VHH binders against Lysine racemase. Designs and how they scored, part 36

Target 1, 368 residues: Lysine racemase, of Oenococcus oeni (q04hb7)
Amino acid sequence: EAIHRSTRIEFSKSSLAYNVQYTKQVSGAKTLWLAVKSNAYGHGLLQVSKIARECGVDGLAVSVLDEGIAIRQAGIDDFILILGPIDVKYAPIASKYHFLTTVSSLDWLKSADKILGKEKLSVNLAVDTGMNRIGVRSKKDLKDEIEFLQEHSDHFSYDGIFTHFASSDNPDDHYFQRQKNRWYELIDGLIMPRYVHVMNSGAAMYHSKELPGCNSIARVGTVVYGVEPSEGVLGPIDKLKPVFELKSALTFVKKIPAGEGISYGSKFVTSRDTWIGTLPIGYGDGWLAEYQDFQLLIDGQKCRQVGQIAMDQMMVALPHEYPIGTEVTLIGKSGKYENTLYDLHKHSGVPPWKITVAFSDRLKRMVV
Key: E = the ipSAE of ESMFold2; O = the ipSAE of OpenDDE; V2 = 0.75 times the mean of E and O plus 0.25 times the DockQ between their complexes.

## First folded at step 19 (VHH; framework vhh_8k46_1)

Design y3 (from w1 with T100I; at its last look DockQ between E and O 0.96; V2 from the best seeds 0.85)
Fold by ESMFold2, look of step 19:
Structure y3 (fold): chain B 368 residues (1-368), chain A 122 residues (1-122)
Amino acid sequence: as target 1 above (368 residues)
Amino acid sequence: AVQLQASGGGFVQPGGSLRLSCAASGFTFDDYAMGWFRQAPGKEREFVSAINWIGGRTYYASSVKGRFTISRDNSKNTVYLQMNSLRAEDTATYYCAAKINRGEYTPRYDYWGQGTQVTVSS
């Protein structure tokens, strides 16, 4: 992180807590697992994981083993689910760190059985209902996995089973319905473990009542991070709270004569004598080149970003002189104006989750 | 009163194109997601396309993706559907609809247009 400059993400603990409670209320889920994969969707793996429990999060979900290890090494003993398959040789490590571990095949279980020694692995069975990414696809294969787990209880605990919906937030729900029907067909008559978890953000917010017996756990990211999963097509945009603001400050200010070009290639040329501010954020921080010309917020006013965004800096046109140190809001509120991830998506074509995941490690994150 | 006035339908040959328009009045257009739906004779109404209130996010039914394009012009309170590579199966009455982007999670669209007929002969 670059902690010795003004440019920062201010992450709201209270907004996160509100979104967790709201998601539980709308979905009816009694249990919420927060996805913290991909650096907590760009918000900071450890920064978010440290506050999750007090915000009402009941467990954490990561994609890869090393994300879970990093959380444990920071002293966090919360429930952790590893969603991505791991190489079987790391099964003892997953047991040591107390992860609910996703398993996609009987062959994996057979191989793990040979190497676990005295370790006992908490197993989450993956069922592929049409995501076509991981998991078994037939009742026969699923039943064989369950039987193997029961027959080898010295090495395995059958603790979870899940599927993932590919299109739960789409107004065209044909594929969601196909996956849902396939799920119930596959699990019918089988022994179910403690954790049955199928609801991602779209399923939780739009389809929970269509998932009887399988709607107690919401395994969510997008909605808790303050983004309406359909971006306002299926659901309201005024209930979830934005979880962060992105702010910086002017580091240089000068008046530029009419007719001068700004930044690389001189693509922006002043039409009159213009005050130009410089702020320390660029595409090296994850403020991508596609965001050029976006309206920034300064002192409750809209100020156009001008010229190409450099790796570490960019310029903004000012209506008058401002002092060095004047705050600039890139995402968030200033006076009567607000810049949202939806505004930036419309401007840039880059969707909200890609915007936030692109924020680099250099960009300071602070919990407020 | 609220009105959604759809237009631009007509008779076309397979492979042809049409552009539908839906002019909105009587509500704050900028607070609404807009959708297109269609209903062929003897069939249930089906989703065709949707666009969020700001125009940054679009959706398409799988049967029309790559052939149809939704857009909106908030300065004109109008949503459009550009339909290319039309097929006989696209024959239907096309309805525009508006859904408020505030309040509660509900599946319903709040306002519906009268529809415009699209006929593609095989």
Scores: ipSAE 0.803, ipTM 0.923, lowest interface PAE 0.9, mean pLDDT 94
Fold by OpenDDE, look of step 19:
Structure y3 (fold): chain B 368 residues (1-368), chain A 122 residues (1-122)
Amino acid sequence: as target 1 above (368 residues)
Amino acid sequence: AVQLQASGGGFVQPGGSLRLSCAASGFTFDDYAMGWFRQAPGKEREFVSAINWIGGRTYYASSVKGRFTISRDNSKNTVYLQMNSLRAEDTATYYCAAKINRGEYTPRYDYWGQGTQVTVSS
């Protein structure tokens, strides 16, 4: 982490808390599990996980075992769900750390039973209703898994069951309905565990009333991170608060005469004498090439990023000379202006959640 | 008064193209997501496409994905639907609609325009 640099991601604790509460309110969910996979969507795995409980989060969801381990090693004892499959050889580790562990096959369970020893694994059964990523697809297989878990209660606790909706944020809800129907068909007549969870961000915000018996838990990411899942198509954008800001500062300032190329390839050429600022951020940090020409905010003014974005630096056209160290807001507020993730989405075509997750670990992250 | 005026409909052969336009007035256009719907005789109105207020997010019905493109020009208060590779099953009355990007979570659109007929026939 490059701490000796002005470039930083600022994560708002108050905004997170607000969004958690709002999500619970809209969805009616009593329990909210926050997805903190992929470095908490780029916001910082550990710092987000550390404050999650204080913000009303009831549990954390990770993708891989190592994310869970990292959280535990940081001294966080919150409930953790591992969403992705793990190699069976790591089942004892998952048990030791008390992770709710996703399982997708009977064969996996059989293998795990042989190696768990004195450990007892908390099991989350994955059901594939149409995402076609992981999970069982037939009622028979699901029954077999449940039966196995019951017969081997010395090594397993049947604690969770879930599915994931592929299109819960689409105004065309045909596919959502299809998955929903399949879900209920598959689980009909089966023993349900303590945690029945099917609502991702879209389902939580738009379909919770359609999920009787399965809407007590919201397993969400996007919405809690301040991005409306449909970006204003299905839901309002004024109810969630941004949690993400990206700031930097000018590291160099100079006046460039007309006719000069800026950055690699001289894709931008000055038409007049122009003050140019340099920022210590580039595509190596996650400010992608697609963001070229985006309007940055300096001292309450829009300033165009100019020239090709380099790996660690980029340039911005300035209306006048500024001192080195002048703050630059890439995402966030400056005076009367605000750059939102939606703005950058509009500019680049990159979805908000992909924007944030793309930022590297090199960027300093701080809770504000 | 709020108005959504759709145009561009007509007769076209299978495989042909049409471009629908919907001109909006009487409300703050860039505060609304815009959508296209269609209704064929004897069928329910169905979602075709939508675009958010800034034009950065688009949605399509599965039946039109890859063939239709929604866009908007906020400077002209207009939303467009480019329809390519038209099929007989695309025959319907097409409606433009506006949905506020703020307020409550609701599936309803706030404003609806008059329909424009699209007929795809050999």
Scores: ipSAE 0.824, ipTM 0.931, lowest interface PAE 0.6, mean pLDDT 96
ESMFold2 (binder alone), look of step 19: mean pLDDT 80; pTM 0.805

Design y4 (from w1 with I54V; at its last look DockQ between E and O 0.92; V2 from the best seeds 0.85)
Fold by ESMFold2, look of step 19:
Structure y4 (fold): chain B 368 residues (1-368), chain A 122 residues (1-122)
Amino acid sequence: as target 1 above (368 residues)
Amino acid sequence: AVQLQASGGGFVQPGGSLRLSCAASGFTFDDYAMGWFRQAPGKEREFVSAINWVGGRTYYASSVKGRFTISRDNSKNTVYLQMNSLRAEDTATYYCAAKTNRGEYTPRYDYWGQGTQVTVSS
């Protein structure tokens, strides 16, 4: 993180808490697991994980073992689910750190059984209903895994089972219906564990009532991070709160005569004498080149970003002189104006999570 | 009064193109997602395409993806459907619909147009 400059992400604890409660209200889920994979969708793995429980989050979900280990090493003992497959040789480590561990095959279980020693692994069975990514695809294979777990209970606890919907936020719900029907077909008549979790953000918000017996757990990221899962096509945009603001400040201000080019290639040329400000953010921070010309917010006014975005800096056209140190809002509110991820998506073509996940390690993250 | 007036339909040979328009009035267009649906005789109405209120997010039915393009012009209160590489199976009445992006989660669209006929035949 670059802590010795003004450029920062301010993450709102209260907005996260509101979105958690709203998601539980709409979905009817009594349990909410927050996805913190990929640096908490760019918001900061540890920064978000440290506040999650007080915001009403009941557990954390990560993609890889090292994300879970980092959370544990920060002293957090909350429930953690590892969604991604792990190499079997790390099964004892996953047990030691108390992770609910995703398993995709009987062969993995058989290999883990030989190396767990006195460790007991908490197992989450993956069921592939059409995502075509991980998990068993037949009732026979699923039943064989369940039987193996029950027969080897000195090494395994059968604690979870899940599937993932590929198109839960799509107005065309045919594929969702196909996956749902396959899910119920596969689990019918089988022993179910404590944690049955199928609802991602779209399923939680749009389809929970269609998932009887399997709608008590929401395993979500998008909706809790403040983005409506369909971006306003299926659901309202006025209920979820944005969870962060991105802010910086002017480091240099000058009046540029008419006819001068700005930044690389001089492709932007002033048409009149223009005040130009410089701020310390660029594509090296994850403010991508595609965001060129976006309207930034300064003192309640819209100020156009001008010229090519450099790796570490960019320029903005100002309506008048501002002092060095004047705050600039890139995403968030200033006066009566607000810049949202939806606005940047429309401007740039870059979808919200590609925007936030692209924020680099250099960009300071703080909880407010 | 709310009106959604779809136009631009007609007869076209397979492989041809049509551009549908839907002009909206009587509501704040900028606060609505827009959708296109179609219904062939004897069949249920089916989803074709949708676009969010600002135009940044689009969706397509698998049967039309890559061939159809939805767009909107909020200054003209109009949504469009560019239909390329048309097939006989695309023959239907095409309806535009509007859904508020505010309030509560609901599965229904608030307003529906009267439709425009598209006929694709060899």
Scores: ipSAE 0.764, ipTM 0.910, lowest interface PAE 1.0, mean pLDDT 93
Fold by OpenDDE, look of step 19:
Structure y4 (fold): chain B 368 residues (1-368), chain A 122 residues (1-122)
Amino acid sequence: as target 1 above (368 residues)
Amino acid sequence: AVQLQASGGGFVQPGGSLRLSCAASGFTFDDYAMGWFRQAPGKEREFVSAINWVGGRTYYASSVKGRFTISRDNSKNTVYLQMNSLRAEDTATYYCAAKTNRGEYTPRYDYWGQGTQVTVSS
């Protein structure tokens, strides 16, 4: 982490808390599990996880075992769900850390039973209703898994069952309905565990009433991170608060004459004498090439990023000379202006959640 | 008064193309997602496409994905639907609609335009 640099991500604790409450209110969910996979969607795995409980989050969801381990090693004892499959050889580790562990096959369970020893694994059964990523696809297989878990209660606790909706944020809800129907068909007549969870962000915000018996838990990400899942098509954008800001500062300022190329390839050439600022951020940090020409905010003014974005630096056209150290807001507010993730989305075509997740670990992250 | 005026419909042969336009007035266009719907005789109105207020997010019905493209020009308060590779089953009255990006979680669109007929026939 480059701490000796002005470039930083600022994560709003108050905004997170607000969004958690709002999500619970809209969805009616009593329990909210926050997805903190992929470095908490780029917001910082540990810092987000540390404040999650205080913000009303009831549990954390990770993708891989190591994310869970990192959280535990940081001294956080919150409930953790591992969403992705793990190699069976790591089952004892998952048990030791008390992770709710996703399982997708009977064969995995049989293998795990042989190696768990004195450990007892908390099991979350994955059901594939149409995502076609992981999970069982037939009622028979699901039943067999459940029966196995019951017969081997010395090594397993049947604690969770879930599916994931592929299109819960689409105005065309045909596929959602298909998955929903399949879900209920598959689980019909089967023993349910304590945690029945099917609502991702889209389902939580748009379909919770359609999920009787399965809407007490919201397993969400994007919505709590302040991004409306449909980006204003199905839901309002004025209810969620942004949690993400990206700031930097000018590291160099110069006036260059007309006719000079800026950055690699001289794709931008000055048409007049122009003040140019340099920022210590580039695509190596996650400010992608697609963001070229985006309007940055300096002293309450829009300033165009100019020239090709370099790995660690980029340039911005200035209306006049500014001192080195002048703050630059890439995402966030400056005066009367605000750059939102939606603005950058519009500019680049990159979805908001992909924008944030792309930022590297090199960027300093702060909770504010 | 709120108005959504659609145009661009007509007769085309299978495989042909049409571009629908919907000009909006009487409300703050930039605060609304825009959508296209269609209704064939004897069928229910169905979702075709939608675009968010800034034009950065688009949605399509599975039946039109890859063939239709929704876009908008906020400077002209207009939403467009480019329809390529038209099929007989695309025959319908097409409706433009506006949905506020603010307020409540609701599937309802706030404003609807008059329909424009699209007929795909050999």
Scores: ipSAE 0.887, ipTM 0.953, lowest interface PAE 0.5, mean pLDDT 96
ESMFold2 (binder alone), look of step 19: mean pLDDT 79; pTM 0.795

Design y5 (from w1 with G35S; at its last read DockQ between E and O 0.97; V2 from the best seeds 0.92)
Fold by OpenDDE, fold request of step 22:
Structure y5 (fold): chain B 368 residues (1-368), chain A 122 residues (1-122)
Amino acid sequence: as target 1 above (368 residues)
Amino acid sequence: AVQLQASGGGFVQPGGSLRLSCAASGFTFDDYAMSWFRQAPGKEREFVSAINWIGGRTYYASSVKGRFTISRDNSKNTVYLQMNSLRAEDTATYYCAAKTNRGEYTPRYDYWGQGTQVTVSS
């Protein structure tokens, strides 16, 4: 992390806690697993994971083994689900760290059985109902997996089963309904484990009542990170709280005469004498080129970012001279104004979760 | 009184284009997501497209993706549906609907406009 510059993400613990309880309230879920994959959606894997339990999170969901390991090595003993498949050779590692481990095939289980030794793996069976990413697609295969787990209880614990909805946030719910129906067909008459989880953010917020017997767990990311999954199309935007602000400060300030180009390619040319500020943030930090011309917030005023965004720096037009060190809010509140992820999405075409995931590890992340 | 006034429907040949408009009044337009639905004779009403309050998020039915474009102008309290490469199967009565982005989660749409007929025929 670049800790010796002003650019930083301020992550709100209170906002996270609020969104957790609100999500539970709306969905009716008694258990919430927070997806912290991809650096907690860009908010910081360890920073978020460290405060998750205090915020009412009942478990963490990661995508890869190393994310789980990192959390454990940080001294966090929270329940962890690995959502993505892992190479079978790493099964003993997953068991040692007590990860609920996603399994997508009987062959994987057979292979794992040969190498687990004294280890016992907590198994989360993946069922593919239409996402076509991972998991078994037939009832027979699912039965075979379950039977195998029962027959090999020395090495396996059948603890979880899940599917993932591909379009739970879509106003057209045809595909959701198809997946839902397929899910219930596949699991009908089968032994269910302790953790039956099917609700991602969209399902949790819009479809929980349609998932009897499978709606006790919310496995979510987007909604808890303060983004309404449909961005206000299917749900309210005045309930969830933003969980972070992205701030920086002016590192350089100068007055530029009219007719001067700003930044690479001189795509912006001053039309009048203009005060220009420089910020220590660029697309290498995750402030993407697509964000060019976005209005930043300085001292309760909107200030236009001008010129091409460079790798590590960008420029902003100022209404007057400001001192070096003046705070700039990229995402967040300043005075009566607020830049939200929805605003930036509108401006750039980049969805909120892709905006935050793009934030580089180099950005300092602080919990406030 | 709340009003959603749809216009722009008509007769077109296959491959043709139409632009629907829905003008809203009587409510705070920028607090609502706007959607288009359509209903053909003997068929159920189906979702066509939606746009959130600021226009950053859009949805399209699979059948219209790549051909239809939803947009809105909040200064005019109007939502638009540009329909290109029209097909016979696009023939339907089109409805605009408003759903608040405030309050509680509900599947209900708050306001519906009158339908505008779109007929695609050679």
Scores: ipSAE 0.940, ipTM 0.976, lowest interface PAE 0.4, mean pLDDT 97
Fold by ESMFold2, look of step 19:
Structure y5 (fold): chain B 368 residues (1-368), chain A 122 residues (1-122)
Amino acid sequence: as target 1 above (368 residues)
Amino acid sequence: AVQLQASGGGFVQPGGSLRLSCAASGFTFDDYAMSWFRQAPGKEREFVSAINWIGGRTYYASSVKGRFTISRDNSKNTVYLQMNSLRAEDTATYYCAAKTNRGEYTPRYDYWGQGTQVTVSS
């Protein structure tokens, strides 16, 4: 992290907590597992994981084994689900760190059985209802996995079963309905474990009442990180709270004569004498080239970013001279104005999680 | 007082193009997502396309992806549907609908237009 400059992400603990409770209220879910994969959607794996429980989060979900290990090594004993496939040779490690571990095939279980020794693995069975990513696709294969787990209880605990909806936030719900119908067909008459979890953000917010017996657990990221899953097409945007602000400050200010080019390639040329500010953020921090010309917020006013975004710096056109050190809000509020991920998506074509996941480790993250 | 006036339909040959417009009045257009639906005779109304309140997020039914483009002009309170590479199966009455982006989660749309007929035939 670059802790000796003004450029920072301020992550709101109170906004996260509000969004967790709002999600539980709307979905009816009694249990919420927060996805913290991909560096907590760019917000900081450990920074978010450390505050999750006090915000009402009941467990954490990660994509890869090393994300879970990092959380454990930071002293966090919360429930952790590993959603992504792991090589069977790491099954004993997953057991030792107490992860609910996703399993996609009987062959994986048979191989793990041979190497677990005295370890007992908590198993989450993946059911592929049409995401076409992981899991068994037939009732026979699912039955075979469940029977194997029951017959080898010295090495396995059958603790979870899940599917993932590919299109739960789509206004055209035909594919969601197909996956839902397939799910109920596949599980009908089977022994069910403690954790039955199918609801991603869209399913939780739009379809929970259509998922009887399978709607107690919301396994979510998007909605809790403050983005309406359909970006306002199917649901309201006025209740969810943005979970972060991105701020910096002017490090240089000068008046540039009319007709001068700004930054690489001189693609922006001043049409009149213009005050130009420089701030220490660039694509090396994850503020991508696609964000060029975005309206930044300074002293309650909209100020256009101008010129190519450099690796470590960029320039902004100012309506008048501002002192060095004047705060610049890239995402967040200043006076009566607010920049949101929706605004940046509209401007850049880059969707919210591509924006935030691109934030580099250099960008300082602090919990407020 | 609320109106959604759809226009721009007509007769077109397969492979042709049409541009639908839906002019809105009587509500704060900037607070609404806009959608297009269509209904052919004897069939249920089906989703075609949607765009969020600021135009940053769009959706398309799989049957129209790559051929149709939704857009909006908030200064004119109008949503558009550019339909290219039209096929006989695109023949339907096309309806625009508005849904507020404020308040509570609900499956219903707030306002519906009267529709405009699109007929694709050689």
Scores: ipSAE 0.866, ipTM 0.945, lowest interface PAE 0.6, mean pLDDT 94
ESMFold2 (binder alone), look of step 19: mean pLDDT 80; pTM 0.797
OpenDDE, look of step 19: ipSAE 0.908; ipTM 0.965
ESMFold2, look of step 20: ipSAE 0.859; ipTM 0.943
ESMFold2 (binder alone), look of step 20: mean pLDDT 80; pTM 0.798
OpenDDE, look of step 20: ipSAE 0.888; ipTM 0.960
ESMFold2, fold request of step 22: ipSAE 0.849, 0.850, 0.857; ipTM 0.941, 0.941, 0.944
ESMFold2 (binder alone), fold request of step 22: mean pLDDT 80, 80, 80; pTM 0.801, 0.802, 0.799
OpenDDE, fold request of step 22: ipSAE 0.938, 0.938; ipTM 0.976, 0.975
ESMFold2, last read: ipSAE 0.862, 0.856, 0.859; ipTM 0.946, 0.944, 0.944
ESMFold2 (binder alone), last read: mean pLDDT 80, 80, 80; pTM 0.800, 0.799, 0.804
OpenDDE, last read: ipSAE 0.940, 0.940, 0.939; ipTM 0.976, 0.976, 0.976

